# VHH binders against N-glycosylase/DNA lyase OGG1 (OGG1), part 11

Target 1, 365 residues: N-glycosylase/DNA lyase OGG1 (OGG1), of Arabidopsis thaliana (Mouse-ear cress) (q9fny7)
Amino acid sequence: MKRPRPTSQPSISSTVKPPLSPPVTPILKQKLHRTGTPKWFPLKLTHTELTLPLTFPTGQTFRWKKTGAIQYSGTIGPHLVSLRQRPGDDAVSYCVHCSTSPKSAELALLDFLNAEISLAELWSDFSKKDPRFGELARHLRGARVLRQDPLECLIQFLCSSNNNIARITKMVDFVSSLGLHLGDIDGFEFHQFPSLDRLSRVSEEEFRKAGFGYRAKYITGTVNALQAKPGGGNEWLLSLRKVELQEAVAALCTLPGVGPKVAACIALFSLDQHSAIPVDTHVWQIATNYLLPDLAGAKLTPKLHGRVAEAFVSKYGEYAGWAQTLLFIAELPAQKTLLQSFSQPINKLDESAEVNETSCDTLKP
Short names: E, the ipSAE of ESMFold2; O, the ipSAE of OpenDDE; V2, 0.75 times the mean of E and O plus 0.25 times the DockQ between their complexes.

## First folded at step 2 (VHH)

Design v4 (from a10 with S31D S103E; framework vhh_7ubx_2; at its last look DockQ between E and O 0.29; V2 from the best seeds 0.00; counts 0 for: pae E 5.5 > 2, unsure alone 61.0 < 65)
Fold by OpenDDE, look of step 2:
Structure v4 (fold): chain B 365 residues (1-365), chain A 122 residues (1-122)
Amino acid sequence: as target 1 above (365 residues)
Amino acid sequence: QVQLVESGGGLVQPGGSLRLSCAASGFTFSDYDMTWVRQAPGKGPEWIATIGTAGDTMRDDSTKGRFTISRDNAKNTLYLQMTSLKPEDTALYYCAKEGYYDESDYEPFDYRGPGTQVTVSS
């Protein structure tokens, strides 16, 4: 009696269809309103509180473009705005080119400009503490410290390390181009700064191909580190506005490519750390010439970076970073030329052009 | 000690070509981004181009299409091929070593060579 071979039931490999990725919640396309004809509105900042050429092209940001004679355009979150100073105007004017709302754009602009901080009060205080500052401040009025988005600021300063302005600008333009296009002004394209998620989709190789060199790994590494932060990378960065300077700097220095100088820049220009002192070559020179002459001829070290920062804070106080910013601006080539023009003694036009009244007397008959 | 020595400059007519070389020593050349800059009389330094360690390049738009930066890591040499030269290209050309991020995050002093003079004149 041949025992019937048990028919091996074909194991229906239930191909568990991978769970349907949850429907990408439609990113609520925030209806960006593009304004056709730009309307200009007065900003409640006088020229003494804001001078565009002393604020935007000063190494604080690389995303704002000169789109007119004294006009700068840039993006603040989803808002594309222009600022203008006309000769004879007492105030800066602004217009909104693209925004979720004009009011939101205005508020974002005022926040971005630290508009609640009075330069007049700061300059008065700094001038009392340092007469040299007082002399410079007379010619450099309106140099304002910006309050940038921390992620935007961080990425910009990763690009800026050991770099030149032209290259930095190109790198920052590349990064910006990854974000949502907001509009075109005077031949420049303007984008909302890309989200952390968007940045995470760019490989190190792509950044290298875009000319980032060694900075490519720092950008990707920092983006990855931020994405790994509990509660989110943007939230983590914003939380650094509420901690002490040393804690903020220490936290930032955990990110790839962020050292003390870069951290100090980010702290000063985005994290409300007004006493942060980014010590570069220029600031080092200022310090060794005027604050710490005993360090003349020394090489900048992390320890000396701290000493320089302390010297600035000791001299100028809680807002020492603002004082440092003005002093830094004064060292820029364009500003040195301007300052030199003021120091040239008005050559007294020698009034001694004696009008030799040649007496036409002598036609005697 | 870091040394950079530029060569290949000279007098050339408008529309001419030159190839600049920069011999590097005293550091691991392959580990650093390298840059060409120029300075014309009465002007500030102008960035021309940078080449990264991976051979990636970034260039200023003013010289784009005319100037090409390259490197030979085996020879520790940086090159700038210049074509369609113009009088406006007259300058002292410098090779510069870019800083590398280290734990200190301090900009190393820009090491540049003494430069090579390029004069474009009819």
Scores: ipSAE 0.461, ipTM 0.792, lowest interface PAE 1.1, mean pLDDT 86
Fold by ESMFold2, look of step 2:
Structure v4 (fold): chain B 365 residues (1-365), chain A 122 residues (1-122)
Amino acid sequence: as target 1 above (365 residues)
Amino acid sequence: QVQLVESGGGLVQPGGSLRLSCAASGFTFSDYDMTWVRQAPGKGPEWIATIGTAGDTMRDDSTKGRFTISRDNAKNTLYLQMTSLKPEDTALYYCAKEGYYDESDYEPFDYRGPGTQVTVSS
């Protein structure tokens, strides 16, 4: 087994730490209501603002399920909802299966989708800054960045370290099963995400027996660290929405199992840190192909993580994480095959010219 | 140093069965979760199943219970029992030792074997 690398955080000159407060667990007294008969309402987002297959099965969440040919279902807090786009419709429709109230579910859904952020405006801005983005965006519309609950996002991405999407999904399904059951759709069970208190009652051994491997230690350790936060762990996580990205990342990295990539995922997908760049091998290859070509062929290192993130922010600005998300989606196998059917890949054309000029045999006359 | 060697593949008719083995050396086998993965021509790696140190398993639902992962810690050997094989199961099957590295998104499996070919054809 490898030992985790030490993390660092800013030094704070203080002679007194605030005393730990007792846990403040809100008593959930709201009633949950089932709708009985499915009723579908239009969601006020057009297909260019939201495309379900470019948003939900792309690795930013593992708690949403495909529950029909053009339907995805998931939970947002106590609300169980489905989204659907029928043939001929420009707008996505939604259905509430379980909620505290239909209005609360709709507001939570719009907040979860970051609906106040115009994707059309972002795509226009990115295309001005990078014409290559404009070419991709013509074929891949509606890839939104979600605004998830911070605890829910954190636990999901602790499962993601050194892992594949299929296994991550099974792990996240187990964690979800610890929460309140909200309903079944298309053979899938849906649960409200468990509270921090509920998570604290699951031992490392129980997580290991459920197939979490070494991640069990990091989940239990992080849950314990959050419970020890003054004012409560959920409140501490939410407070990171109000600080600068570097401070949020540093704070997150104090948690067991949270390195720079996981911290960037949490920041981007739950903490309103729109410039956060979760750097993995796919994002590395995107960066070396488009932003840092002098590093093509080099191996990604922790030092180069910062260089990649800076390159994306320099290129795309304060919403660089949204641009990176589309570029990442474009490299997924399904979308990559689709894009090649429309036009010749830029790398294929550039590789032919580059091979002619960079071959070592060409340079040795 | 770490070595994983798969065997038991071959050509089989649809509906047939195979038992794959993975011999492990160079590490304390009983201390690590072990995984079977397959890769069909022109496709990315596909996770099949993982077995923990206590014999607990997690598997991908796509095989519909046709594949069973097991381990023998005394013999340092991982197994995959495959039944009701279909042409879609044609792939290179390899075992992997799970890594404990959580600071990097390097490959999800820090070591894997060269694999054994399974071909399901009439």
Scores: ipSAE 0.151, ipTM 0.623, lowest interface PAE 5.5, mean pLDDT 81
ESMFold2 (binder alone), look of step 2: mean pLDDT 75; pTM 0.732

## First folded at step 3 (VHH)

Design s1 (from a10 with S103F; framework vhh_7ubx_2)
Fold by ESMFold2-Fast, scan of step 3:
Structure s1 (fold): chain B 365 residues (1-365), chain A 122 residues (1-122)
Amino acid sequence: as target 1 above (365 residues)
Amino acid sequence: QVQLVESGGGLVQPGGSLRLSCAASGFTFSSYDMTWVRQAPGKGPEWIATIGTAGDTMRDDSTKGRFTISRDNAKNTLYLQMTSLKPEDTALYYCAKEGYYDFSDYEPFDYRGPGTQVTVSS
């Protein structure tokens, strides 16, 4: 299980791992290999560790597409991959459509899936701290937090503020199309996410013509700010994996269009900041129902954002953002309807019996 | 203060056309993005299109070949031109100031009108 630690830890030994963030790699020209009919391989993650419908269509990424009844496809750097999961307890399988090498695609996929973090162990800990969480976790197994590229994550969440999923997806597809085309699956076009240099060549007017509205200015402003960073924008973003959460959020909030909520999304989904809590009015509703019932019915204010985050961290610890992500997924309309079906006893014959006039009027269908 | 009033709905045969209007008042219409959304019986809201302050548009892929969003800032009016209507287009259609939020906010709209009913039936 991955736990963030300062490099100044006194118990450093010869077994100490290198930084958990990907190393800065020199720009190298790599040859892409496309596979006409890719072979499927088992991924050693069971349904309790990864369930595709509870991980990909949940608003943590907009670049992965449902490309079949049981299949999701997307890109990780130069790698175009598909994941499939048969109904029941079968392990997830993957295939590689386009890549620099099969082994580098596999390693990139496992890194992207945070595969080193045991969901079973994490959910067990949360369930002991909160039995209500345990009941939800039983029905929502395999809801996993992804580990995305920070630039890719940042641009996606700049598109997300005060928006709808269909429009966000269309905006993210436009940005994605600026990168190298890797292949087509089930009518969807897949691209490697564009470089910071490529993004810098697109004007605010071009984004506006593509329908981005006021977000066009934020994207171009953020790209410009990143290009101005000493040592490079990608390197600056990756460095935020090595600082404390408050410092990472403060740094992100200096970028145009990045408020505390967007910063927390970027921190949680791409910067190894496992205690980051993205607070919007939806998360506020979850918090007042679960952790802060005394504040139920009160209006969310900027000062209360910090209080909500602290309540989650106090309850769930270093991985509070993962607990919050499950609770958020439980509130999505499809999942909420399913969970209500488990909680409500239906078709009880004795409930239609008249014992009390008021009770029979209330209970009868 | 902010008021949006939709009109132009009605009963139409499959393959027909309708033009919806949204009359806006109580705010500086030309300064805001405007959105069309629909809601079919028993379903949640579905985004159709947004038009920006400069006339730039973004449209849902499933309807963009048949539906066109436009605005007239002099009249404070938003339009939706619908062609080749199908039975599945039957819904309450409403306009919204700024947009529809199904991801970032608990309240799904900044502000929306009461809607105009479109029924596509033979």
Scores: ipSAE 0.341, ipTM 0.722, lowest interface PAE 3.9, mean pLDDT 83

Design s2 (from a10 with S103Y; framework vhh_7ubx_2)
Fold by ESMFold2-Fast, scan of step 3:
Structure s2 (fold): chain B 365 residues (1-365), chain A 122 residues (1-122)
Amino acid sequence: as target 1 above (365 residues)
Amino acid sequence: QVQLVESGGGLVQPGGSLRLSCAASGFTFSSYDMTWVRQAPGKGPEWIATIGTAGDTMRDDSTKGRFTISRDNAKNTLYLQMTSLKPEDTALYYCAKEGYYDYSDYEPFDYRGPGTQVTVSS
């Protein structure tokens, strides 16, 4: 496993004082190039490093859409890309629909995928620490944690509290539509995520009219709080990649609508805080099944929340959040159903079965 | 104690209309978002619509053109107006206080009623 570039090295060189009065500029008009029929290229990530159905429809992002058979599309900054991984394909392929440059799109995509972190090495380490993890990992090897832009991640998870996936997706689609339109794929509209400046021009009333309910106030309040940061809101969020997890979570919790669980999601999915553990009743059930069996059947208390996070970190180390993510995905019915479909050989009985009608009852296993 | 009682379901022909009602008691109805959810036989729950305290709404696109959610705070009642009903709309329809949660391991509803059966058949 190659060691990742030292986190402190780029952070030291990136400390530049902001100008005395940074100009208030409208969203910069970028020179975008649209491809009429994009060509597919290999991304050099095998199924052990990235499996699209175990990575994108798992609730870590709501901005990526299923645009074909195991094909997912989304935007990373100004880049509109698709990823494809057909049954039997060992490696992921990608294409670029809209971008400032093909090379910039490739680099942004690899960064977004945490491509410098070896999933195979992490799974090997976790399997040595927990043989039960190893059994699950045999079928879930490509369940990768993404590295999202912190502003995009923050706004998405502000929408997630006490909500359902369909409504969260509608809210995130509304926010996305405030940004620059990059293209359409399979009936979905794709936009560059709006800048903090663009978001600041959207009223609480406009969010409420779009059906955000009580979350409208939290989104506008958080945008205002970020704009008030002396070094800029984006820079303040990015600085949380360089602090300890406890400090990052505490900082995030100062924002309107951000509780500890939401803060842990943001930390894990956008701030390189690989040991962050979002604790809810689901994670509590997982913890009592796998790490704290003596507490099975006990009621979750505030004191026990800390014990869950400590148990994961004690067992799995610095990347405990990645281990927790795999265990969480293993319990999702949709992923279980998808995994079962991959385990079945095609055409077991050549001519013996009369296939006159599709079963269609996939909800009764 | 929160109580939610749905009514208005029944057997209806394809292309027909139904108006579902949900009578709420035991809480300050006007202070909470209210949600309609349905569950077809052998399927998981499907979110239909949520209406906020100010009457703002968010609806699932698959039913948005045919279903309308509304509320009457003076009567502590939530409504779902359904038009152009299809056999695929056959389900048990629930109202819920605050919403439906499928993003976590929490009980999927804060509070929900027993449901009202809608059957669309010839």
Scores: ipSAE 0.363, ipTM 0.744, lowest interface PAE 4.0, mean pLDDT 82

Design s22 (from a10 with P108G; framework vhh_7ubx_2)
Fold by ESMFold2-Fast, scan of step 3:
Structure s22 (fold): chain B 365 residues (1-365), chain A 122 residues (1-122)
Amino acid sequence: as target 1 above (365 residues)
Amino acid sequence: QVQLVESGGGLVQPGGSLRLSCAASGFTFSSYDMTWVRQAPGKGPEWIATIGTAGDTMRDDSTKGRFTISRDNAKNTLYLQMTSLKPEDTALYYCAKEGYYDSSDYEGFDYRGPGTQVTVSS
């Protein structure tokens, strides 16, 4: 319980007071430890809780790279890590290439993976609400929504607006290269994402020369807007984890270059806004095929953007954005081809070879 | 009214070269990034390269060793120089004002031309 404290100051006492807090060091030194051949450790997430090809190459981040046939690598703050998933293993394995400490890297990785959220429990709930979802979930286990740093997520999705994945990746790699180099894996360079202060020292012209086009103005404008926030831009972004979705989206949309779809991406992927629905033409197609068939063939309008989000939330509840993510992944070409192979009727198989195992029925008419 | 008209495509033997042109009108060409995209039969559009207003370029890694994007602001023309052509380069080649979009609210392009066909075959 909180109650107000009445205060009365003695009128005869000095108005000069000592600082309430001890002096704070402007910067805390961190020491990075690099290893050339890191050891692999099990991460306590089974394939039903995390499947790397259903989580990393799905458009929620552009900073993680496929560094092997079964391996993905990326950075989380000062930690450079790899994840691998062998067929037949019960759990995903990880290793740490560069870090301030191995325990800090493990905790950062579990936080980044939203490891406290049970995917099995969410899929069970969604399957109860929609048996069609249950059928897809059987084949698309481990499609997990990540919990990214909000500044990293914001800058990545400012690069994504009206763009293509290959160019977005190059733009995000340029921004990443402005931060501290942590190591190289499989020909890819990995960097700690630059601080807001570091980003503020890059001119609009420098971004334009790097191929950012009109997004250069949005990135520099957003960096300036964040630096102007009382208490600091990082803290302002983190505070949006504690407000309602509508308030978070409205706040994000005040930033240069952030429209409703980009705001929903940032909210879902970095601000614990689990009901956020990024609506683009692909999500519109999914919605009209799956939830709103009466609107099939209609053109998406601003009013219909809200209706799509409402339809997902009405059907799947508080974690509707996680349900939408699985439905989106099911429509990606790679996964659609795989799903079609699983739905092939068994009765199309030729079983004529079984006749060769039985004695010939030459005695029958 | 924005207009983009591609030319320079045709039938070429493997190992050959082609220079594609894109004539732009209806906007201040020098003020916009320009992009080349291709689409092969049965496949989605594939980004090749973008050239910025300062002449800076960003290129797809799979083609950057064989393809060069350039611009002539005095002629309002975008170019794609293609060398060591392979059968897999067979596609309709488009130029686009600003960009090609596959992860956005836009279906496709800001503005694009009708394309020019490149066929690599013996």
Scores: ipSAE 0.428, ipTM 0.771, lowest interface PAE 3.0, mean pLDDT 83

Design s3 (from a10 with S103L; framework vhh_7ubx_2)
Fold by ESMFold2-Fast, scan of step 3:
Structure s3 (fold): chain B 365 residues (1-365), chain A 122 residues (1-122)
Amino acid sequence: as target 1 above (365 residues)
Amino acid sequence: QVQLVESGGGLVQPGGSLRLSCAASGFTFSSYDMTWVRQAPGKGPEWIATIGTAGDTMRDDSTKGRFTISRDNAKNTLYLQMTSLKPEDTALYYCAKEGYYDLSDYEPFDYRGPGTQVTVSS
């Protein structure tokens, strides 16, 4: 008997190069989709919850641009979005120019806008605590504090220290340009904010050549310090959302170029620290006019930053930083001019009416 | 004490050119960024340009095609070269040590000169 040899073998195909290949689309670590003609959708935030001119050109971010008469555009992570607010519209509208997904862009936008926080409830509370705030808030509804990425916020406010808005904007645009290009709107170029890894590959000399001056060493020093953090720099920054304000500010002040004011900006605008008070010369004037009148005319010192913050928190509570932000916006030239128009309207004078109001106890020339 | 003295202003025709100078004393000029700022009648101060210690520059986009900032560390002198001047360039021009600070913790200006008047008129 001959042993039967296995007469069947599994069919093994060694063909690794088929005649027809499906189209190969490069898969990026982040998949980006650009929209040629973006459609506008309603965002369920009324003008009392969000007013674009009271939120974006107010010094809490330098990465959002006015891209039309009623339109602001910016990036949130990989999402390039525009917001528009037509006169007479109750709600803000948005569109997505570039994104990983439309749903992810919507959720990122709502998170960025702190949409879960009711501005109407905060203004009502502050107005009960301060009638002067109530008068001001009547004209400045929709002035909202944003919830920015902490790395993006940190680098922006490192650029802001002892600087001018025009130069800060150019510095922030330079940093932004190091990230992935997402699109152009109204002549502005928009980029995803660069990763910590991308920033770590830019030398102090490159920042100096870009006009950053002494801030070049602070940015590179901070990037290096963040990269050295156990668990990663982004995770370390995000962890400051979970600690008390004093601990968050102390941690931030360990970074090169971060003083108390810059730390308070980062804490308020990116770390959910709603009672943080960034004290500059403008906030000092507000504080001495309204909360600390015994210090009116005195110079702000670093030692007085805590005292100013305590005064705001004592007056406005847990969300004192949002109250301070409204008061700061009121002192911006554009808003101050508008507010003066509301508080002191120019009325036509009638000489007959004025004669009727003349006091009989006043001596005439 | 820090002293900054601007010169080179005056009356000039539209399309003309001027070179402004800022003579610095009382500090190590080569170790500091230097800035040009202007203030037009009835307007607030407007940043023009900053030059770093290595000669690196950052300029306002509205003027950078017509204005050039430069420095001569051997002479402790800052320059602003202005070309294609327009009536809208009429302003008091002043230099500042380390920059102009409209977002300052303490003062809007660190150290600045008294300025030199530029008037652009036919």
Scores: ipSAE 0.338, ipTM 0.712, lowest interface PAE 4.2, mean pLDDT 82

Design s31 (from a10 with Y100H; framework vhh_7ubx_2)
Fold by ESMFold2-Fast, scan of step 3:
Structure s31 (fold): chain B 365 residues (1-365), chain A 122 residues (1-122)
Amino acid sequence: as target 1 above (365 residues)
Amino acid sequence: QVQLVESGGGLVQPGGSLRLSCAASGFTFSSYDMTWVRQAPGKGPEWIATIGTAGDTMRDDSTKGRFTISRDNAKNTLYLQMTSLKPEDTALYYCAKEGHYDSSDYEPFDYRGPGTQVTVSS
């Protein structure tokens, strides 16, 4: 399904400015409910539609943690959830540790996972266009692009430029800790991502003292720029889901510290811009090896970023960013090791093939 | 152009201390974040610490109590002070220069020195 994603959940469509609070009792809001030993429920996604080790520790998000041999945990708004894949299960399973409601958590999780998009249909199409993709897709099933909150995604990728994953993770953990604490799993602390207002109260000096280096000024500058947006920064970011990719990228690049690669990451991972191509050194090597051999050995420039993106879109179509994501994952050391091991399927080589404990317990060894 | 040369490694007994140095040339040292990374036999690279241009640091939690990163901009030198060394600290230690975000998303992190070997054994 190469067609644009037609429908989603109802969105906030606030152009109406409600009057000041009425002279009646304040509106009651849902409270957070914490579950000590949550029950596991099946998700509608099979292992071929979602494989956790190919989706979460791949650099598209830094807020999800491996909280067990077969388990990943993270937060989506006010919802603290875990996902697990057991060998032999027909579906990925989830549980809810903290939430405003179990149904709201399920809907948020399905939205976060882009569950409306058929990975099998996309990969079938990509495999017809590229035999190399077909071979990799056979071994790398379930490498799915997430649908993150745009503010959360933006701040994460401002931390990512010219940086290593371990340091990016520490930076993202610091930012996350500024939000509401939702719970602890396997020694990791989990927080609702802070609001734009909460982020605006953290000084550049505080970020520098936390070890952000030159990125401190870009985070505070971007927060300030978003607060200055008419209609609000969150609404401005969400509006970029409705524009053409080039307009979304140009708009993002007006923010301090956002270059073309970072803008493409935000567009692909949070703004429904499925043809966005984040071009870093790895993607450049992929592009010059297969799509643009005339440019092999040349230096990547901002102009060539556009040319690489056009080549991917010409090859793979409207969901070229999803194809690029799988090709990128195939270049990661862990996946190269698995691809070189031809005696076993990928699920068998996964840590989840040998599990201590579980079944239903909180993983604390 | 850009050159990084690590030194100060060697054989040390468990519980001992070492100070690693990285001599930098070919760029404006004071303008860049500097990083220490190590790689043990059979393992991938492990980030240890980064020091920013203002002397702010970010450190891996597993080593931050025993390892201290520092810099001397007048000497274009990066340091790693290691204390209470353990056999598991045995690795090749690398100095690395981080790119400036201001210049471009296209300046990748790839300036590493040849490394200095640290062996902790008795």
Scores: ipSAE 0.295, ipTM 0.666, lowest interface PAE 4.5, mean pLDDT 81

